# Ledger of designs, part 1: VH-VL binders against Cytochrome c oxidase assembly factor 8 (COA8)

Every score and structure here is a prediction.

Target 1, 167 residues: Cytochrome c oxidase assembly factor 8 (COA8), of Homo sapiens (Human) (q96il0)
Amino acid sequence: APERGAERRDTAPSGVSRFCPPRKSCHDWIGPPDKYSNLRPVHFYIPENESPLEQKLRKLRQETQEWNQQFWANQNLTFSKEKEEFIHSRLKTKGLGLRTESGQKATLNAEEMADFYKEFLSKNFQKHMYYNRDWYKRNFAITFFMGKVALERIWNKLKQKQKKRSN
Unless a header shows other numbers, all headers, positions and changes below count from the first letter of the chain; antibody chains are not in Kabat numbers.
F, E and O are the ipSAE of ESMFold2-Fast, ESMFold2 and OpenDDE, as the mean of both directions, binder to target and target to binder. V2 is 0.75 times the mean of E and O plus 0.25 times the DockQ between their complexes.
[cut] stands for letters that were removed.
The coordinates of atoms that the task and the answers printed are left out; those that the model quotes come from them. Centres of patches stay.

## First folded at step 3 (VH-VL)

Design ma1 (from n51 with heavy chain T106Y; framework fv_ebronucimab)
Fold by ESMFold2-Fast, scan of step 3:
Structure ma1 (fold): chain C 167 residues (1-167), chain A 123 residues (1-123), chain B 111 residues (1-111)
Amino acid sequence: as target 1 above (167 residues)
Amino acid sequence: EVQLVESGGGLVQPGRSLRLSCAASGFTFSDYAMNWVRQAPGKGLEWVSGISGSGYSTSYADSVQGRFTISRDNGKNSLYLQMNSLRAEDTALYFCAKDLGEYYWYSDAFDIWGQGTMVTVSS
Amino acid sequence: QSELTQPRSVSGSPGQSVTISCTGTSSDVGYYNYVSWYQQHPGKAPKLLISDVSKRPSGVPDRFSGSKSGNTASLTISGLQAEDEADYYCQSYDSSYDAYVFGTGTDVTVL
């Protein structure tokens, strides 16, 4: 079970919420890109009548988001560090300074950087393959639960129609 | 072969600490939520704590909340339980157990169990 | 957290059927179909018998069956055999505590 948070949402006993603001309270919303992963986090809206199946789906999606954020934050850090080291090494080999006379970072052209990108992709190939496998597995699980939630909602609507006819 | 092996149990004085470990093999450890379940001598099963596949979420039984900490090291295929402020009532065989479903817990079952490690809290 | 209520013991003769009840509340057994059953022989770890109320894992004989009505789940062992003598535990998810909860356990004796 997940850690008991400081903010536990209780199921409403019998009350009905009058209304909620459209954007912030009633819908999922997308935040700004994380500075390390460059991925936009999704902040999930939690309905008062969330079913156990809906809760399981939401928590699976949150878990997947955290895993994805950690992977890309680490990957981007590694890429940036190695890119900087490569540029410094090549500029030193050319006898050039690390900055232009205007104080901007000295850069290599696309052709010169091609060797770095090829080497980086090559040595990270297996890591990216495992990432893709895990991403596929996680999306399969999410899709499966989305299907179950959809069926539950259809069943509940049919049940409500029967109840209304009997009333 | 899918298996779990617990270690770290022993005799310990009340108020002291003990750390349990569980070594996993035969499956992709990071894909599954893991749990600790205990059983006092001659008594029934009690769920203690659980942790999601990534380690993002943890949860605890009320009896151990604030005293025990569950953690995992996916690089080492290992699950841990740090037990602080131990009481005589914590005396039990401690099992680690794997969720049947992937990633997040609240699968409806634990399909793989270790053989347990005995913790005895006594003066 | 409170435990799910099971009878302390049930007894039967070889070939008979025995049923073990597991009673909880609307927040656990009654909440959704997250009910599992385990068999534990003395000195051994528990073995999963039933998941999702009535699903048998591969290798579990079809003489073990599960069902649920309201807040009570049941495990039925038909054609009782000597090797079925063991402790049996039900398990559910408790939505109020965001935690798993086990039953009090039932000793099955084969006379």
Scores: ipSAE 0.000, ipTM 0.541, lowest interface PAE 12.6, mean pLDDT 81

Design ma11 (from b23 with heavy chain S54K E57R; framework fv_belrestotug)
Fold by ESMFold2-Fast, scan of step 3:
Structure ma11 (fold): chain C 167 residues (1-167), chain A 119 residues (1-119), chain B 108 residues (1-108)
Amino acid sequence: as target 1 above (167 residues)
Amino acid sequence: QVQLVQSGAEVKKPGASVKVSCKASGYTFTEYYMHWVRQAPGQGLEWMGVINPKGDRTSYAQKFQGRVTLTRDTSTSTVYMELSSLRSEDTAVYYCARSLWGEYYFDYWGQGTTVTVSS
Amino acid sequence: EIVLTQSPGTLSLSPGERATLSCRASQSVDSSYLAWYQQKPGQAPRLLIYDASSRATGIPDRFSGSGSGTDFTLTISRLEPEDFAVYYCQQYGDSPYTFGGGTKVEIK
């Protein structure tokens, strides 16, 4: 049998997964999905001679990733908790047990669950609107800085060519 | 006119340290990275490390980590390479070489400094 | 580290002939970040080609570079007397930035 733990090497403290990106990678590395956010983390490649502007862009991307992971981890946890509470309350109201004869968790039908989803979405509408606003703001900033980094590289390349040709 | 002018030849005993200078002129010193590359007699080129004069950031090849130190003086547009715990295998010509940020090919080179390590 | 292997070690050619120099990488060189240098005895290296195929300023058009991934070539279409030298390839796709062992182009 294959040894899965050896393949993955390390698992993190409770609530998160740790992983080891490939050693000596010259590219960004994408990891497995986080336990709570279900988002794949990106480990950013750091060039040895990173410019201050490149560093600002990388840090902005890292901060945005952390913010995004935290938002979805919290949202998914809240959803799971409230869903379970809703199911328990409805089963108690009906006088039903929390598990079936086969030991599976008792479930509600689609019509009953639709009530929960409608309530959850309505309750969290404002929160999701703020998330979308901030998400677009962050991606605009990242795109802007990506443009600056690209222009910096083009400008430096042009400066070098101009100096050599004019020399 | 871009010029990189290095300090003169050095003769050292094993275990000593050597500090080689590279003075830049003809361009804005802080807009370009400075690298150090060595060449042992009759052998090829070996990259040692790089310094960003703006922000004073350095990165070294693993082989030289702990023995090499790159520093700069922006007032004199000069980069220094100090190599400690010298061995006979460190006998080489040491070059400074310039690159643009994010593009690590070397468009201008110093004339080279011969360092001889012998007992 | 990426190891660069240059072949042949020595090319013995006459003026007017075509020189083809190979540089093979142990791993794919990202974005074709590969340069070629010329070195004459007692002198510092001189940049010829960068980004695998771009000629440096002042370099004659008889020098051309090609290739991507792991296989790169420097071509000198018609050798001039001043072209007899040692040629080095260098990758800058990954640290440490390594050089090949060199190819000596010598007069026959």
Scores: ipSAE 0.000, ipTM 0.449, lowest interface PAE 21.7, mean pLDDT 80

Design ma13 (from n53 with heavy chain S54R, light chain G30K; framework fv_ebronucimab)
Fold by ESMFold2-Fast, scan of step 3:
Structure ma13 (fold): chain C 167 residues (1-167), chain A 121 residues (1-121), chain B 111 residues (1-111)
Amino acid sequence: as target 1 above (167 residues)
Amino acid sequence: EVQLVESGGGLVQPGRSLRLSCAASGFTFSDYAMNWVRQAPGKGLEWVSGISGRGYSTSYADSVQGRFTISRDNGKNSLYLQMNSLRAEDTALYFCAKGDSYELWGYFDIWGQGTMVTVSS
Amino acid sequence: QSELTQPRSVSGSPGQSVTISCTGTSSDVKYYNYVSWYQQHPGKAPKLLISDVSKRPSGVPDRFSGSKSGNTASLTISGLQAEDEADYYCQSYDSSYDAYVFGTGTDVTVL
């Protein structure tokens, strides 16, 4: 239509989730891989009479999913940007143009790219360690609350069974 | 007493910047996505931007992409819209609207009264 | 184009019924049931009238009802009253653009 044209701007991490689940779903819904993070988003089903504990678990899982998607969207974007800058810099150093004779973007061989991968991994080592630590911390919390929810459901079934027996 | 109060609107020249604020009260702010919706004088509603409960996810209408930035401060129960490179077409009443859940899709159950932004020379 | 199509205006007499249509694409209305309706009186903020196609929030009279068939959602106002004179907007989520879309708006006139 008359505004931007056909191309949609492929913007930064704000677009990490482009998935819209069916509203009436009675199950958790798993979407396609996110464009930026490459992770599949999950829409969590909210049952009628969700307990406060179940709500707390669901919110923790939702928040953890968003955090995780944001981290990988940012990481992938940073990798792509720095890769392009490295290639550009190396081609300039060689006195080569940014395009090949075929008109395609010029590239470096695997041996030359090894320097970039080593630098990128080294530069991001601490960031990846903090990610791993926080990921374990979040999974521990989720597992703990899942256990509490399981116990709550057992107690509720026992209460309901006693009520039915009394009636 | 659930309410949203917008502020920061005014008259601004094309190309300039303006920052809008929305103060929330009466609910757990960080549990809900927040949105900006605008309405040009005599025209319909247009969604501008949204932000998830903890701020990890944001989304923008194509008309404002690259110019506007949505943010929130959950410690202050406040939502913000930083508007850069303003155009005459951005002239509108800007509403703050609360989502129905933590996520960026769904309906808007609570609306503020709006703050008027006029972009004119 | 990401706007939902509504008639510009509809009119009726007190006590009659009017229906407002809201037509979108399969990605916004047909598959996901994310259709909401808002009522806006002149000089006022929009108010949520219907959510999730047909759900009424507390405080909304039962003469307001919503439905969906294919790519078209409909808002029906039965027993039309003078206070129903307002602008009505449908809303959905467009998964293709990761964005919310509003309808073009319908002016309801009570004669």
Scores: ipSAE 0.011, ipTM 0.620, lowest interface PAE 9.2, mean pLDDT 82

Design ma14 (from p45 with heavy chain N31D Y104W; framework fv_pabinafusp)
Fold by ESMFold2-Fast, scan of step 3:
Structure ma14 (fold): chain C 167 residues (1-167), chain A 121 residues (1-121), chain B 112 residues (1-112)
Amino acid sequence: as target 1 above (167 residues)
Amino acid sequence: EVQLVQSGAEVKKPGESLKISCKGSGYSFSDYWLGWVRQMPGKGLEWMGDIYPGDSETTYSEKFKVQVTISADKSISTAYLQWSSLKASDTAMYYCARLRYSGWYSWFDPWGQGTLVTVSS
Amino acid sequence: DIVMTQTPLSLSVTPGQPASISCRSSQSLLDSEGYTYLHWYLQKPGQSPQLLIYEVSNRFSGVPDRFSGSGSGTDFTLKISRVEAEDVGVYYCMQSLELPYTFGQGTKVEIK
């Protein structure tokens, strides 16, 4: 069924990447860098035998990836927009056009851009602190669930063998 | 895609040896028991035994313990069912099936396509 | 060994009519933790068996909702609310509570 092909695909964040996993993939696939976030998306392999706990872990990892992709896409967009506004403002002040004689975008020298970088970093300090804290919390949760999945797999193997031996 | 692919049909004479195979793909082969099920012509399903490829531990149904040997090679994700000396009564369809253990349950999924073994009377 | 007994052994159904298959075990399939180890398989003509229902009443992936399982202890039932041509084949119940795993003798469902 055509719908079956769509059902086989892992749920990657919509609009983030158009990559496809390699043929006969039975492992996680790492794609090319996203245009906006510059981060490589992970296409998570979904085993047919995925337990509820494994599904929770995968969904947590997918949600964390989506959150991370959104943060950096927005940050890069904000940086690019503010950088371009700063350049336009300074070029206008100097009486210069927005493009060179060859049609390329006009730029400022490193000393002129240093003020922008310093101000941008200072302005976004708190945002980056909150990002880092949330990132650590998310990774702690992922690590915790990874541990639970590992224990479940050990428990299942022991239980399965015990059932056979008890019978 | 999780699947089991079995070797092709066999036509043998009584007294001959035979080894048939079942190759798993799309899952961690070493982490699941793989069972063998016999179906004689026109009859129902009989569980013969299984193997845990991770350590090659085997379990046999009492009826089949002396009749067959189950083995596996985890490096190529393949399990085997073999007879040292076939009998006409071994004529049957042989299926391999993964024993799926999900937390608290176990059931057979997927199943191989089957290997028909015909032994002349 | 746990003996699984199915009734009827054969069933002819007109398309769209319901069908019911019973399975009885020689002992309770309920374990000490409250789980019941009864599953249903369908073998279509010329094909390998396929899982329909696990743990009494849970439909396996892709199995139409016209299939339902019920029961407890030693008595179990598989129902097909509206039999379709593609449902022809032999249905087997199986217990996985103890070794050896055992199947019922099978119920052949065919269209009139």
Scores: ipSAE 0.000, ipTM 0.445, lowest interface PAE 22.4, mean pLDDT 80

Design ma15 (from p45 with heavy chain Y104F, light chain Y35W; framework fv_pabinafusp)
Fold by ESMFold2-Fast, scan of step 3:
Structure ma15 (fold): chain C 167 residues (1-167), chain A 121 residues (1-121), chain B 112 residues (1-112)
Amino acid sequence: as target 1 above (167 residues)
Amino acid sequence: EVQLVQSGAEVKKPGESLKISCKGSGYSFSNYWLGWVRQMPGKGLEWMGDIYPGDSETTYSEKFKVQVTISADKSISTAYLQWSSLKASDTAMYYCARLRYSGFYSWFDPWGQGTLVTVSS
Amino acid sequence: DIVMTQTPLSLSVTPGQPASISCRSSQSLLDSEGWTYLHWYLQKPGQSPQLLIYEVSNRFSGVPDRFSGSGSGTDFTLKISRVEAEDVGVYYCMQSLELPYTFGQGTKVEIK
């Protein structure tokens, strides 16, 4: 679970990196935002003595992350393409060029873009509904397996503590 | 097979610079801390510091933070230990070792074969 | 820094007899979760250190069952039930509770 410090900058020049796993625990860490999905990937720590149940959970989480990244990469690509098409169409109607004199792409103001955003969201309503449904199903499955792994780890810790205390 | 292979022995004069290497193979190099340990002739083990190759974060023992620089190149799975100006007191065997952690455990395995550095005046 | 003290510094053992090495820390190696960060390494002559026991009493893969670790808090023991020729070398305890990681000064084990 992310803490309030989740938005902290990635790495200070001489400071502690948020991307390093803790020294005293098996821990996943969060990478920089993906160029295409704009989502931060989770790099899963793989212990050398990973149990079959832990592996199943990790694979489920990796598959869910890949699915999530793919969905948003596709949505962002579609959004960018349709946005550019809308802007080109609107600029042509105004008799303006596609590029500014500085060579940058010409843009419309927020008020002019409002219609595009409303239309894009409306067009993609079904896709977003399917995404949300599948996202909930996947998170339910992950939570279930996290519970199983937690019980396994508690059992193993109890066995280790009993062994340590008897020695 | 998980292994660490270190560069060969070095013979240097005081004031010279030196960079020795430790190459990891058989595991995800970027996802484990790699430590450096000094053993002076006939003496015990001293932890110098470590590096996380995934983002090059380093930690140093207070005794060593001004003496050496630890770095890594994750694209070739290699970590480095470097001196800008060697002293005779730097004569020692230098080991690299991978820091293992699982749950609440933390220990070194495997260890490299060691690099002997001799500094004579 | 946590100081690790080993006794004895050297030990000569008749082949087949038991050996015992003690390690004491300047403060408890127990964390708030109940884990104790004490490990044992063996350095055979001319070789790199190798892990023997991690977390007080857990034998590392491939380590013979004649090796056992015990202890709690600040006082720890490594025992070899029946010393063999291949067990000669210097034994080190290490703490990993806090930085800097520190080792004991080492115990040299030799066969008589």
Scores: ipSAE 0.000, ipTM 0.466, lowest interface PAE 16.9, mean pLDDT 80

Design ma2 (from n51 with heavy chain W105F S107D; framework fv_ebronucimab)
Fold by ESMFold2-Fast, scan of step 3:
Structure ma2 (fold): chain C 167 residues (1-167), chain A 123 residues (1-123), chain B 111 residues (1-111)
Amino acid sequence: as target 1 above (167 residues)
Amino acid sequence: EVQLVESGGGLVQPGRSLRLSCAASGFTFSDYAMNWVRQAPGKGLEWVSGISGSGYSTSYADSVQGRFTISRDNGKNSLYLQMNSLRAEDTALYFCAKDLGEYYFTDDAFDIWGQGTMVTVSS
Amino acid sequence: QSELTQPRSVSGSPGQSVTISCTGTSSDVGYYNYVSWYQQHPGKAPKLLISDVSKRPSGVPDRFSGSKSGNTASLTISGLQAEDEADYYCQSYDSSYDAYVFGTGTDVTVL
């Protein structure tokens, strides 16, 4: 039966690749910042001999990254949308067009924009508090699994040492 | 308090499609991986598909790969299973099941199960 | 996918102990602590009895215990009661397929 996933490939059909610098072993690949989240995605290196526990840790990290990307993409999109709506509303109230006679976008002064930023942060305070709570919970879980993987590696090393001394 | 309720089952002819839904309540839905498990009449349990808390990762049993699609709407506390190209062998009671561990499949146990919805594929 | 192998049936008298085996491979039952057990009464949804080889959820009696040796996990029901008459399924995670796998199931009869 075919195996699910790209465990035995350095480069997946989907464009995922293993990054190998000339003077280092292969490791995780870090991409450019996402347009909406403004976060750099990490494509995790999948070793040929990945243990089941190591796979669970990697997938937990990948899932956490996707959650984080989705949160910030949504937050940044909301910010941009509300910012434009605020600017348009204020310019319309003043009887001004959206663009200057020179063709540039019409702007509000720093004092008016400061009002928007203060309101946006205040309105999203609880949302950011819940994000921070969940971020800590997820990182605690990741740290816990990192500890399990570390213990697994220690036990495997001890087993090999014992085997060597048995003969 | 904590509850899963499946719906969408019924009688359907081979080759057609059906969509199952699972409504969750009493827990933070987005924190848990969710699964579909089926049981043919008089037979044992068979895991069908799973989805992580965020929806980023999905997995399928070989018997349904390419035909079934699992999805979730965390805003509506709902899990879905889109079943295409149905076969007589897909006839079963379909259970929605919550993973014991948070976010991804960190614990290999299902602590909360729905009552199931019956899917019958017959001409 | 390969199912985990369980005996088809096990029987005992009230007050006795019965043990159900669950045999897999090194990529599922044999690796780490990826074994759970479920009880299913006729017409009902399965109920989690044991997770992580030997951990009992809140509300599960001490009569139910789990263990593992190599590629075989075992569920032991001590002090067998009439209400224990049900189907029992083991479950593990198959790392080769990134999928859950259930056992073939065991019917427990209380004589």
Scores: ipSAE 0.012, ipTM 0.632, lowest interface PAE 8.6, mean pLDDT 82

Design ma3 (from n51 with heavy chain S54W; framework fv_ebronucimab)
Fold by ESMFold2-Fast, scan of step 3:
Structure ma3 (fold): chain C 167 residues (1-167), chain A 123 residues (1-123), chain B 111 residues (1-111)
Amino acid sequence: as target 1 above (167 residues)
Amino acid sequence: EVQLVESGGGLVQPGRSLRLSCAASGFTFSDYAMNWVRQAPGKGLEWVSGISGWGYSTSYADSVQGRFTISRDNGKNSLYLQMNSLRAEDTALYFCAKDLGEYYWTSDAFDIWGQGTMVTVSS
Amino acid sequence: QSELTQPRSVSGSPGQSVTISCTGTSSDVGYYNYVSWYQQHPGKAPKLLISDVSKRPSGVPDRFSGSKSGNTASLTISGLQAEDEADYYCQSYDSSYDAYVFGTGTDVTVL
């Protein structure tokens, strides 16, 4: 069938959405939100004359993006699994089926779900604290490297001027 | 006190595998890129492999590409080198070395070195 | 990736100055200030002497100085002393191969 020929090939095995940046892009490009992390991936532009310092900055930004994507994909997956396990456990304790008479998933009331959310946040408090610490640490490093790259570009412009005069 | 201690070296036959370890102490291990550098008996220094602070980026010398794998366990403050398909020319003292700058290769200098572990590849 | 070229040996008398050259290409020594120098005594691990062409770490005597011109970096040891007798290695980053490269090494003898 025609529909099979048009099958979407924009997802990776990891569940991260693949995107197609413009072929002629000379800048970083931002894609659609990932299904699992809900974060938008960035395609980093690689200049033809990329310096080692520029490469270090780009790799740090790529590594930070991958770390961030994995953290939130895992967090969201854990939340979804624990939420479903909580709902199933409570429904079973009440002697209720997993689906309603209409065939829809049975749900808990807002008060019961509030208990789950409070417990989940409390249980994950330290994990989120370490995430925030690492996030600020990584952003500080990125900002520092951006400064170094800016200084290198200024220095290279001065060197280019000297080279022109020498020749 | 900042220090690095290598282990895992020994006598091994050509074609076999060996895994080296490096234990770090006295600094925040995950903040620094780490490297393996080797020195054959009576010869000079040769950079082998490097790994970023969080382990997401690795690099290798052409002579070991495809045979060696660098890895780290930040929870154990440990660096590893998995050496496969060993050759006689891999015989050397293997040093663990720390980048001077923080994070991903912020400096091209190595400020702290271990004492090395000897790997001998011979029949 | 090519090794950086150093003289095999240099010698001098106590109190004299010796200079060790380190020659590479425009993609390593000539590219940016990615040049370091190490001192190695027999049976010991290397010790960092100079980073970023000319910067001395704390604890390294000012008798050790570094410089660079084009594709050649130099380490100068002034007021040569008996304890300076060791092997010396330069190091750079090769931008073409995304790899670190060491020099061939120089044996400094104090006569």
Scores: ipSAE 0.000, ipTM 0.483, lowest interface PAE 17.7, mean pLDDT 81

Design ma4 (from n51 with heavy chain S30D Y56W; framework fv_ebronucimab)
Fold by ESMFold2-Fast, scan of step 3:
Structure ma4 (fold): chain C 167 residues (1-167), chain A 123 residues (1-123), chain B 111 residues (1-111)
Amino acid sequence: as target 1 above (167 residues)
Amino acid sequence: EVQLVESGGGLVQPGRSLRLSCAASGFTFDDYAMNWVRQAPGKGLEWVSGISGSGWSTSYADSVQGRFTISRDNGKNSLYLQMNSLRAEDTALYFCAKDLGEYYWTSDAFDIWGQGTMVTVSS
Amino acid sequence: QSELTQPRSVSGSPGQSVTISCTGTSSDVGYYNYVSWYQQHPGKAPKLLISDVSKRPSGVPDRFSGSKSGNTASLTISGLQAEDEADYYCQSYDSSYDAYVFGTGTDVTVL
């Protein structure tokens, strides 16, 4: 590839786009879609008085985001590579060059590409099922911890109100 | 240093199975198609099987179709050949070979070869 | 299944030129320019000499050259040297079987 070197694939980021949230933000900030995964990254705000429970929730959400970004970056890369391999294999079998006389990359018609898409989706069905299972498990854990954090905040407010009344 | 190292060869009885491995180092393994090529003692080269960089596309010589399965583990930089229903005619030195071109296994040129692993099918 | 046809042996003296032919069909050698040549010394793995009919990889001396006409490819070794004594194999892609095919091999002897 012409762009190899500075953009070598094995040194590329794991599918997370670079972005910078406002430094004075008191909330999580959502960035633009990642170049590789096509998912929007979330930059997590760390409060000054973060409880251990809040820290666990934040870490779980961050680890889930990183896992999700890596999965889709790898899936999209695999799709692109396999599509390219499929096109070149079919062109070679048909006795056509990889380039037209004008220097453009040769392409396949819609019917030929439909075969690739159907086979790619079929092949990856089980992989997507396992992804969905793990996503549901992670999402359930996140929801559970969010509930615990909410209860902790309610309890802390009640304790503060009780202290104010006792003074 | 770019190198390929085959292993798993040995003496095996007809009808049995054997699995060959090829360990790759010194290059980005999943960018290249990989191949198995064999050479019977005192004979010429015969292409056995090929696999694309991603592992999605595979092809086989007619003589091994339905009996051999090529696969790869890109996380381990390893290529495999599962050989089932072995015949005396499968006796050969098996080479692991890397495609010259990146991403495409449509090139017929193999630029890096291993030392080979000997498979002897004998009763 | 099909092999490409090469002469069993060719010989020459140091400094002489020798040519090895590789004959196939319109579905392999005659198809696209997917012809490669390999050199194999006894007990060693093959070494790529030529790819895409006539392209030399880095490190291969310019005395090795390739060409193709119709269904026949040729490897020419000019300025023959003692170290050129080896087996030589051509290779192409067989469009009918979606497979790679090798030639029968040629033993080059330097007398």
Scores: ipSAE 0.000, ipTM 0.500, lowest interface PAE 14.3, mean pLDDT 81

